# Ledger of designs, part 17: VHH binders against q9usu1r752to985

Target 1, 234 residues: q9usu1r752to985
Amino acid sequence: TPEEFASQMTLLEFDYLKQIPSREWIFRSWVSRDSRSAVRNYINFSNCFTYWIINCILEKKNTKARTAVISFFIQTAYKCLSLQNFSTLMSIVSALNSAPIYRLHAAYKLVKAEDIICLSGLREIVETKKNFSTYRALLRKAELPCVPFLGVILSDLTFIDEGNPDVLDSSPHLLSFNKRHRLADVVADVCRFQSSSYEMQSNTDLQSYILHRCRFVNQDLSYLFDKSLSLEPR
Short names: E, the ipSAE of ESMFold2; O, the ipSAE of OpenDDE; V2, 0.75 times the mean of E and O plus 0.25 times the DockQ between their complexes.

## First folded at step 6 (VHH)

Design y5 (framework vhh_8emy_2; at its last look DockQ between E and O 0.02; V2 from the best seeds 0.00; counts 0 for: pae O 10.5 > 2, placed apart)
Fold by ESMFold2, look of step 6:
Structure y5 (fold): chain B 234 residues (1-234), chain A 123 residues (1-123)
Amino acid sequence: as target 1 above (234 residues)
Amino acid sequence: QVQLQESGGGLVQPGSSLRLSCAASGFTFSSYAMHWVRQAPGKGPEWVSSISSSGGRTNYATSVKGRFSISRDNPSKTLYLQMNSLRPEDSAVYYCAKDRYDFWSGQSEFDYRGQGTQVTVSS
């Protein structure tokens, strides 16, 4: 079911989040080519999961079968919203908005109206307009436990670190204090999310299935687009 | 463990041809787009060419289009770059790279880990 899938994805995502030591936020360990970053591991999993959704849809030969998979993931994303798992929500909407999937008009035409309305609302949440303003508003009001979307956190940390270099010499101690204060605010928010727990029972078989399937998916959007064209020609 | 091993470089005269090879292991080669990237001494990395996971789509930097040809053999997990009409400006260490697209940022990065193969074009 979408509900069980959403719950287990939430536990998986939360475990990745909890594994990230605070030093990675401060030193931005994910930027180096060094692959020993827990942040890098989480990014890699999230991208694999997004590709897995795309592959699941495109492996169905029948339009109704593809519609069923799309509907399943819309419902999963909605349940993720209710669990305050914004990371899985973002991954699902990213997959459904990808060029290979977005263009499947025949499949989308068969999706129930209530699921289409739901998807429209989810798309508004993930919009990047005004620096993710809708998402940020929801996150500020969210209670614990919550899995935030790491992409916004990483973007914020990058912006803070790459501050204006010319002002550094005019008031270096004031700039350094402001930078440290903003960095500390972001890190404190992340630590708050990491300190909570979800009260859900693990389904080890389903979690292992997801992790295994993600490792073996095609991750080439141009190939996947070609496959999409063969399934629903222009 | 992802491993990329480049070979086939050498010292040649302008107008010559070379064929570079890249042996891949430690990942599902046929699931990824692959790239060639080059780096001249004291300069940053420069993208050269890309090929889709199936081999059906190719792209080239404008500086090499018409002269270079990228190909792959998925059963043998090998990437190739045929370089024709070589110029002194093509001198660099050539790396093969696995594609790394990040949905969160919407940007691609090239994951190259091999030692590269030196191509030197001089009179």
Scores: ipSAE 0.303, ipTM 0.687, lowest interface PAE 3.9, mean pLDDT 85
Fold by OpenDDE, look of step 6:
Structure y5 (fold): chain B 234 residues (1-234), chain A 123 residues (1-123)
Amino acid sequence: as target 1 above (234 residues)
Amino acid sequence: QVQLQESGGGLVQPGSSLRLSCAASGFTFSSYAMHWVRQAPGKGPEWVSSISSSGGRTNYATSVKGRFSISRDNPSKTLYLQMNSLRPEDSAVYYCAKDRYDFWSGQSEFDYRGQGTQVTVSS
């Protein structure tokens, strides 16, 4: 069910989040591709999961079957929202907004009106306009536990790091305490999220299945688009 | 903080059995999957076996499947490896390691491991 899937995805992604040590946030270990990074591991999963969704839809044999999968993920995304799992929500909506999937008009026409309305709302939440203002507003009022969208966290950290000098321009011998405070604030927020826990029961078989499927997913967007065209020609 | 201490290794004849133990401390043992890895002289590390946090799931390398058995006792924070039908090629230093799943490789990475225990199988 969408609810169970959302629950397991939430637990899975929350585990990814909790595996990120504080030192990695502070030292931004994910910047180097040569380093083993929990952040990079999480990013890779999220990306692969998005592609897995795309593949799940495109692997279906007919329009009705594709519609069913689309509906499943719309409902799943909605449940993720209720669980304040914004990470999985972002991934699902990204998949549904991807070029190969978004263009499947025949499939979307068969989606129930209520799901279409739901999807519209979900799309608004994940909009990048005004620096993810809608998402940030939801996150700000979110109660623990919560799975934040990692992309925004990393963006904020990068912005602080690149947008602020390490030392004061007027006094190069003095450290920029403002920059350090800003970084510390973001890290503190992330640590706060990591300090909580979800109470849903873990299904390790389902989680392992998802991980396995994501690992071997086709991530060639051009190929996937061509496949989409073959399923629903222009 | 995290500490792992392996024991139970030794010199044995082919066909014999050994039972390795790993005492864990410094972390919530029952919350993490655990692994056994081994390294023979002149060879790279080789994954041997894994067990889930609850002990409900176990995995084995093809080379040891059917001969080795991994288990754990969460209350005592101890990991075990029962090794039966030992072969000379099983000779190595055996390490227990804490789990961290690496999604990209589909393998686990090990943040912490012990000093290891030597297993030598020879006639």
Scores: ipSAE 0.009, ipTM 0.262, lowest interface PAE 10.5, mean pLDDT 88
ESMFold2 (binder alone), look of step 6: mean pLDDT 81; pTM 0.828

## First folded at step 7 (VHH; framework vhh_etentamig_d1)

Design z1 (at its last fold request DockQ between E and O 0.86; V2 from the best seeds 0.83)
Fold by ESMFold2, fold request of step 17:
Structure z1 (fold): chain B 234 residues (1-234), chain A 123 residues (1-123)
Amino acid sequence: as target 1 above (234 residues)
Amino acid sequence: EVQLLESGGGLVQPGGSLRLSCAASGFTFSDYAMSWVRQAPGKGPEWVSRISSSGGRTYYADSVKGRFTISRDNSKNTLYLQMNSLRAEDTAVYYCAKDRYDFWSGQTEFDYRGQGTLVTVSS
């Protein structure tokens, strides 16, 4: 069911979030090719999950079957919003917005109107306009527990590093203080999200199923787009 | 664990040809697009060519277009780069990379971890 799937994805993603040590934010450990980091592992899982959704939809040969899978994931994303799991919500909407899936107009036409309206609202939340302004506003008001979308945090850390040099000729002390203060703010925010817990019961079998299945799917968008064209020609 | 083993480099005269190979293991090779990336001495990495997971689509940097041909054999988990009409500026260490569009960054991630294979073009 969408509800159980959303609950177990939330527990999985929260476990990834809790495992990230504070040093990774300071040293940006995920950037280095030669370092192994909890952030890199989480990014990999999240991408594998997004591709898995795309593959689940495209493996169905019947339009009604593809519609059923799309509807399942819309309902799952809605439940993720209710759980304040913005990370899984972002993954699902990214998959549904991907070129291979977004173009499946025949399948989308069969989706119930209520679910299409729901999807439209979810898309507004994840849109990148104004530096994710809708998402950021919603996150500021969210209570704990919450799984934030880490991609926005990683982008903010890149801006802090590149837009705020450690040293400038005119004001080195001020710039060093600003950079350190902004890094401390990011760490404090992450620690706040890591400090709470979801109360849902773990379903180990379903979590293991998700973890294993996500890694064994095609992860080439150009191939997946060609497959989409064969299923719903122009 | 992902392993990428490049081979086929060497010393060659300008105008010559060379064929690079990359043996892949530790992942489902046919699920991913693959690329060649090169790094000349004192320079940053430069993307060279890309081939889709099925082999049906190929892409080339302008600097190598018409001279290099990328190919793959999914039954052997092997990526190839045929390099013709070699020039001094092609001198670099060549790496093969596993590619994936990263939904978090919105850009393609190049995952390369082999030692590479050195191609030297000189008289």
Scores: ipSAE 0.736, ipTM 0.866, lowest interface PAE 0.9, mean pLDDT 88
Fold by OpenDDE, look of step 7:
Structure z1 (fold): chain B 234 residues (1-234), chain A 123 residues (1-123)
Amino acid sequence: as target 1 above (234 residues)
Amino acid sequence: EVQLLESGGGLVQPGGSLRLSCAASGFTFSDYAMSWVRQAPGKGPEWVSRISSSGGRTYYADSVKGRFTISRDNSKNTLYLQMNSLRAEDTAVYYCAKDRYDFWSGQTEFDYRGQGTLVTVSS
């Protein structure tokens, strides 16, 4: 069910979040693409999951079957929102917004009106306009536990790092404490999220299934787009 | 473990030709787009060419369009770059790279690249 799927994804992604040590924020291990980086591992999983969704939809043989999968993930994304799992929500909506999937008009026409309305709301949440203003507002109001979308956090860290000198302009020998405080604040927020826990029961079989399936999918949007064209010609 | 091993580089005169190869292992080669990138001495990396996972689509930088041809053999897990009409400005280390669109950053990235093979075009 969408609810069970959302629950397990939430637990799975929360585990990825918890595995990120504080030192990674300091050393920015994801920038160097260190294979040992927990952040990088999380990014890889998330992308694989997004591609898996795309493939799941495109692998269906007819429009009705594609619609069913799309509907399933819309409902799943909605359940993720209720669990304050913004990471999985982002991944699902990203898949549905991807060029190969977004263009499937025949499939979307068969989606229930209520799910279409739901999808519209979800798309608004993940909108990048005004620097994810809607998402940020929701996150600020979120109570623990929650799974934040780390993409925004990483973007913020990059912004702070690139937008601020390490030393004071007026005194190059002095460290910029302002920059350090800003970085520390972001890290503190992440630590706060990591300190919480979800109470749902873990289904390791389903989680393992998802992990395994995500590893073995086509991850070429060009190819997937062509496949989409073959399924629903222009 | 993902591995990309480039070969075929060397010294060639202007107007000459070279064929680069990249042997891939450690992942399902046919599920990923692949690229060639190059880095000339004292310059930053430059994207050269890309090929879709199935080989159905190819893309080229303007600087090499009409001269270079990217291809792949998925049965052999090998990427190729045929370089014709080579110029001095083509001198660089050429890298094979595994492509993926990153949904977090909203851009195409190279997950992995090889150690590279040196191509020197000189009279």
Scores: ipSAE 0.912, ipTM 0.955, lowest interface PAE 0.4, mean pLDDT 94
ESMFold2, look of step 7: ipSAE 0.720; ipTM 0.866
ESMFold2 (binder alone), look of step 7: mean pLDDT 81; pTM 0.839
ESMFold2, fold request of step 17: ipSAE 0.707, 0.724; ipTM 0.858, 0.862
ESMFold2 (binder alone), fold request of step 17: mean pLDDT 80, 80, 79; pTM 0.802, 0.813, 0.800
OpenDDE, fold request of step 17: ipSAE 0.910, 0.909, 0.910; ipTM 0.953, 0.953, 0.953

Design z2 (at its last look DockQ between E and O 0.84; V2 from the best seeds 0.81)
Fold by OpenDDE, look of step 7:
Structure z2 (fold): chain B 234 residues (1-234), chain A 123 residues (1-123)
Amino acid sequence: as target 1 above (234 residues)
Amino acid sequence: EVQLLESGGGLVQPGGSLRLSCAASGFTFSDYAMSWVRQAPGKGPEWVSGISSSGGRTYYADSVKGRFTISRDNSKNTLYLQMNSLRAEDTAVYYCAKDRYDFWSGQTEFDHRGQGTLVTVSS
């Protein structure tokens, strides 16, 4: 069910979140694309999952079957929202917004009106406009436990790093404590999220299934777009 | 473990030709777009060419369009770059790269690249 799927994805992604050590935020280990980076591992999983969704939809043999999968993930995304799992939500909506999937008009026409309305709301949440203002607003109101979308956190860290000198302009020999404090604040927020826990029961079989399937999908949007074209020509 | 091994580089005169190869392992080669990137001495990396996972689509930088041809053989897990009409400015280390669109950043990234093969174009 969408609910169970959302629950297991939440637990799975929360585990990824918890595995990120504080030192990685400080040293920005993901920038070097270190294979040992927990952040990179999380990014990799998230992308694989997004591609998996796209593939799941495109692998269906007819429009009705594609619609069913789309509906499933819309409902799943909605459940993720209720669990304050914004990471999985972002991944699902990203898949549905991707060029290969977004263009499937025939499939979307068969989606129930209620799910379309739901999808519209979800799309609004993940909008990048105004620097993810809607998402940020929801996150600020979120209670623990919560799985934040780390993409925004990483963007913020990059912004802080690039937008602020390491040293004071007036005194190049002095460290910028302002920059350090800003970075520390972001890290503190992440640590806060990591300190919580979800109460749902873990289904390791389903989680393992998802992990496994995500690893063996086509991850080429160009190819997937062409496949989409073959399914629903222009 | 993902491995990309480039070969085929060498010294060639202007106007000459070279064919680069990249042997891929450690992942399902046919599921990923691949690219060639190069880095000339003292310069930053430059994207040269890309090819879709199926080989149905190819892309080229303006600097090499009409001269270079990217191809792949998925049965052999090998990427190729045929370089014709080579110029001195083509001198660089050429890297094979595994491509993926990153939904977090909204950008195409190269999550893996090989050690590279040196191409020197000189009279």
Scores: ipSAE 0.903, ipTM 0.952, lowest interface PAE 0.4, mean pLDDT 94
Fold by ESMFold2, look of step 7:
Structure z2 (fold): chain B 234 residues (1-234), chain A 123 residues (1-123)
Amino acid sequence: as target 1 above (234 residues)
Amino acid sequence: EVQLLESGGGLVQPGGSLRLSCAASGFTFSDYAMSWVRQAPGKGPEWVSGISSSGGRTYYADSVKGRFTISRDNSKNTLYLQMNSLRAEDTAVYYCAKDRYDFWSGQTEFDHRGQGTLVTVSS
């Protein structure tokens, strides 16, 4: 059930998003090695989920079984787009674009043409070219509720802080005001996304399953690539 | 909470050897690649060596190839660095790190949480 999986991932990710206090955006709490950061906890969950997708595909020893898992996640990502859950969408496409998975040509050959066309469109959304221009355009048109991909927001905040020298100008008061204003604009955008809600019923069993299973997967891409080579040799 | 405890550093003469250990806890050690990172006085951090989650692949910075050997024991949750033919430029605080490619940043994160262990190579 791609639709139910997408709905429950959306609720999970939205809960992570809503719990981030505004001070973390201002102080960039995720850049410290403080494990208590809400942003860092969300980053960790998202990475664990992405690795979980990779592991789910590679644990299937039969090519048709791997194809079925790939198709499931393509359909899940498409439903995430309909829900305006760009974070889960990014995680799924990142997993499918990872070196261990992207190279599974035999499995991809068995994916239905409809799903391949869908995946091609999803890949365009996540392309990094021109600073995620396709994603940013789609986000600007999105209505609430929405789960944005925070990776782009975190990159923007880092660029504002590190790319805007506070003291290179002889007017440091004016520089501080400009930097504060740009930060406030980004924070206001995030607060807008945090202020709404999704009207979907929670499935506690499925959410617990996802949260628990993601912790127990290999997170070493070089090892996973070697496993991919054993399943579909060059 | 990820905890990494480095040990085995000390004062050694050029050409000498040391073996560093790192005890890991708070995560599934065998699911992650691991690295050693060092920081010399007045310099930024420098990646030294890395090892895959299974131990099947090892990697070395050019400055230490042939002199250092990284290893791990997944049954003991322990990472090791055997350092031979030590030179003055190897003087640094050595940290072990839990590695993961971060899909949000597009870069590998080297999470070094410990206090490190000081290696001083001096006559």
Scores: ipSAE 0.705, ipTM 0.871, lowest interface PAE 1.0, mean pLDDT 88
ESMFold2 (binder alone), look of step 7: mean pLDDT 82; pTM 0.835

Design z3 (at its last look DockQ between E and O 0.86; V2 from the best seeds 0.82)
Fold by ESMFold2, look of step 7:
Structure z3 (fold): chain B 234 residues (1-234), chain A 123 residues (1-123)
Amino acid sequence: as target 1 above (234 residues)
Amino acid sequence: EVQLLESGGGLVQPGGSLRLSCAASGFTFSDYAMSWVRQAPGKGPEWVSRISSSGGRTYYADSVKGRFTISRDNSKNTLYLQMNSLRAEDTAVYYCAKDRYDFWSGQTEFDHRGQGTLVTVSS
């Protein structure tokens, strides 16, 4: 079921990506708290999914049961990598790296060695060091179809809009040209990802299940950390 | 559709007490941590206090520790802030916020949607 889950998450996240209108990239619609945007809806889903993984693990009262859920998501993330679905991969590794889950040493001890090695490699991909340098290198090599991690794209768009040059030229038009050129490059990249398709068969029942379940979980990391302490005391 | 409605503000003398309430709807209240944020006239927003989804953990800004007490009643979908020993610098519009750590940004999102409730400490 890791392969099926990864395939359906890929289709679901790709649908979120495709629904983002080009005007949101140009006008940065997600910045305003007072308006609903397709980008903000996608961010919300992605966070809900990440919390859902954390809750799935912590609801298991038995250490072996928690290990099984952790192993399932490691295998799912690996399948996401092969599908070039970096967004779901980021969500899964973020959940497994969260304080409530990372500390479950008894459960992790029972995870088989090959899955631990796989997780270590996946963690390196999502590492934020040097502005996601490992992830960016992989993304540059990726062929279509691909679901990029949108968080890096949003960060790039924000940085370009807010960036200051090392040396300020006296020509305001030259600064505006550089900014518009860099923005156009980033937007062109995201449009490239939006314009492809995955060939996998849709399972609407599983996609609907994921969408519905993800929004009805606890989303408080401090509470979830306390629950983690209850399940595996120090 | 998330709705947060603050109430309980008013004019109070220095050293006085006031209790703020926030009625929440449109989300599963017990699934989220909640915060109070305040904004003094002409200043930016300042985080005041946070309470975990169960109520088991509370956090306070240094400026209000020992004077303010945050609480919640999950059966009534209501957040409270008991403010004691009020000072002139506590004068602000107080907002309640639905909190969530955002894995994309790596920062906590404070979602405040209400009009707030004005607390004025003077005379």
Scores: ipSAE 0.706, ipTM 0.859, lowest interface PAE 1.0, mean pLDDT 88
Fold by OpenDDE, look of step 7:
Structure z3 (fold): chain B 234 residues (1-234), chain A 123 residues (1-123)
Amino acid sequence: as target 1 above (234 residues)
Amino acid sequence: EVQLLESGGGLVQPGGSLRLSCAASGFTFSDYAMSWVRQAPGKGPEWVSRISSSGGRTYYADSVKGRFTISRDNSKNTLYLQMNSLRAEDTAVYYCAKDRYDFWSGQTEFDHRGQGTLVTVSS
């Protein structure tokens, strides 16, 4: 069910979040694309999951079957929102917004009106306009436990790092404490999220299934787009 | 572990030709788009060419369009770059790269690349 799937994804992604050590924020291991980086591992999983969704939809042989999968993930994304799992929500909506999937008009036409309305709301939440203003507002109001979308966090860290000198302009020998404090604040927020826990029952079989399936899918949007064209020609 | 091993580089005169190869292992080669990137001395990396996972689509930088041809053999897990009409400005280390669109950053990235092979075009 969408609810069970959302629950297991939430637990799975929360585990990825918890595995990120504080030192990684300091050393910025993801920038060097260190294979040992927990952040990079999380990014890889998230992307694989997004591609898996796309493939799940495109592997269906008829419009009704594609519609069913799309509906399933819309409902799943909605359940993720209720669990304050914004990471999985972002991944699902990203898949549905991707060029190969977004263009499937015949499939979307068969989606229930209520799910279409739901999808519209979800798309608004993850919209990048005004620097993810809607998402940020929801996150600020979120109570623990919560799985934030780390993409925004990483963007913020990059912004702080690139937008602020390490030293004071007026005194190059002095460190910028302002920059350090800003970085520390972001890290503190992440630590806060990591300190919480979800109470749902873990289904290791389903989680393992998802992990396994995500690893072995086509991850070429060009190819997937052509496949989409073959399923629903222009 | 993902491994990409480039070969075929060398010294060639202007107007000459070279064929680069990249042997891939450690992942399902046919599930990923592949690119060639190059880095000339004293310059930053430059994207050269890309090929879709199935080989159905190819893309080229303007600087090499009409002269270079990217291809792949998925049965051999090998990427190729045929370089014709080589110019001095083509001198660079050429890298094979595994492509993926990153949904977090909203851009295509190279999550892995090889050690590269040197191509020198000189009279």
Scores: ipSAE 0.911, ipTM 0.955, lowest interface PAE 0.4, mean pLDDT 94
ESMFold2 (binder alone), look of step 7: mean pLDDT 81; pTM 0.822

Design z4 (at its last look DockQ between E and O 0.85; V2 from the best seeds 0.81)
Fold by ESMFold2, look of step 7:
Structure z4 (fold): chain B 234 residues (1-234), chain A 123 residues (1-123)
Amino acid sequence: as target 1 above (234 residues)
Amino acid sequence: EVQLLESGGGLVQPGGSLRLSCAASGFTFSDYAMSWVRQAPGKGPEWVSGISSSGGRTYYADSVKGRFTISRDNSKNTLYLQMNSLRAEDTAVYYCAKDRWDFWSGQTEFDYRGQGTLVTVSS
């Protein structure tokens, strides 16, 4: 069921989020390729999950079966929105918007109108236009518990840290203070999200199934696009 | 967990040839695209060549196109780079990379973690 899948994905993602120690945000531990970090583990899980969705759709041999999988994930993403799990929501929409899946017009034609309308609304939320402005507005309104999409947070931290000090700006101390203040604001928001809990019951068997299945799928978008072409030719 | 072991480097004269190998373990090799990345002394890493998970598509940097050939054997979990007509500017440590499009960053991640294999092209 979409509802139970969304609930268990929310618990899984929240566990990844809660495991991230504050020092990783400050030192950006995930940037070092030789370091293992909780952020890097979470990125890996999220990418594996996104690829798993793509593979689930493309491994179905007929159009109606692919449509059923697409519909399942649309409904799952909608439930994730109601749980304020923006991370799983982003992963699902990213998979459905990926080149291999987006082009499956025959499968999408068979999706029920209500699910298509739902997907259209979900796509508005994840649009990157104006630096994720729709998503950021929803996140500001969100009550706890909430799983934010860390991709936006990591991008913000990278921009703050990798920004060049402006030597043409006569206020290098102000740039350092502003940088630290902005970093502290981002970290405080993450800590706030980490400080709550979801009340849903854990289903260990389903969580284990998801974790195991995600690791054993093709993660080459070029290959997956070729597979998509063979299933629905141009 | 993921292990990439490069080999086949050495000293070679300009115009010579070398074949690099990369033994992969700790992941399902056939599920990933692979690349070769090189790093010359005092310079940053440079992408050299890439190959799709099935081997059906190959890609080359302009600087090596026509001289280098990437290949893979998924039954042996091995990536290869045949380097012909070597030049002094090809001198570098060559790394094998496991590739993945990263949906969080919107960029391809080149995951190289081996020691690399040194290729020196010198008279």
Scores: ipSAE 0.695, ipTM 0.865, lowest interface PAE 1.1, mean pLDDT 88
Fold by OpenDDE, look of step 7:
Structure z4 (fold): chain B 234 residues (1-234), chain A 123 residues (1-123)
Amino acid sequence: as target 1 above (234 residues)
Amino acid sequence: EVQLLESGGGLVQPGGSLRLSCAASGFTFSDYAMSWVRQAPGKGPEWVSGISSSGGRTYYADSVKGRFTISRDNSKNTLYLQMNSLRAEDTAVYYCAKDRWDFWSGQTEFDYRGQGTLVTVSS
């Protein structure tokens, strides 16, 4: 069910979040693309999962079957929102917004009106407009536990790093404490999220299934777009 | 473990030709787009060419368009770059790279690349 799927994805992604040590934020190991980076591992999983969704939809033999999968993930995304799992939500909506999937008009026409309305709301949440203003607002109001979308956090860290000098303008030999404090604040927020826990029952079989399936999918949007065209020509 | 091994580089005169190869292992080669990138001495990396996972689509930087041809053989897990009409400015280390669109950053990333092969174009 969408609810069970959302629950297991939440637990799975929360585990990825918890595995990120504080030192990784300090050393920014993801920038160097260290294979041992927990952040990179999380990014890889998230992308694989997004591609898996796209493939799941495109692998269906007919429009009705594609619609069913789309509906499933819309409902799943909605359940993720209720669990304050913004990471999985972002992945699902990203898949549905991807060029190969977004263009499937025949499939979307068969989606229930209530799910279409739901999808519209979910799309608004993940909009990048105004620097993810809607998402940020929801996150600020979120109670623990929650799974934040780390993409925004990483963007913020990059912004802080690139937008602020390491040293004071007035004294190039002095470290910018303001920059350090800003970075520390972001890290503190992440640590806060990591300090919580979800109470749902873990289904390791389903989680393992998802992990395994995500590893063996096509991850080429150009190819997937062409496949989409073959399924629903222009 | 993902491995990309480039070969075929060497010294060539202006107007000459070279064919680069990249042997891929450690992942399902046919599921990923691949690219060639190069880095000239003292310069930053430059994207050269890309090819879709199936080989149905190819892309080229303006600097090499009409001169270079990217191809792949998925049965052999090999990427190729045919370089014709080589110029001095083509001198660089050429890297094979595994491509993926990153949904977090909203851009194409090269999560893996090889050690590279040196191409020197000189009279």
Scores: ipSAE 0.896, ipTM 0.948, lowest interface PAE 0.4, mean pLDDT 94
ESMFold2 (binder alone), look of step 7: mean pLDDT 83; pTM 0.848

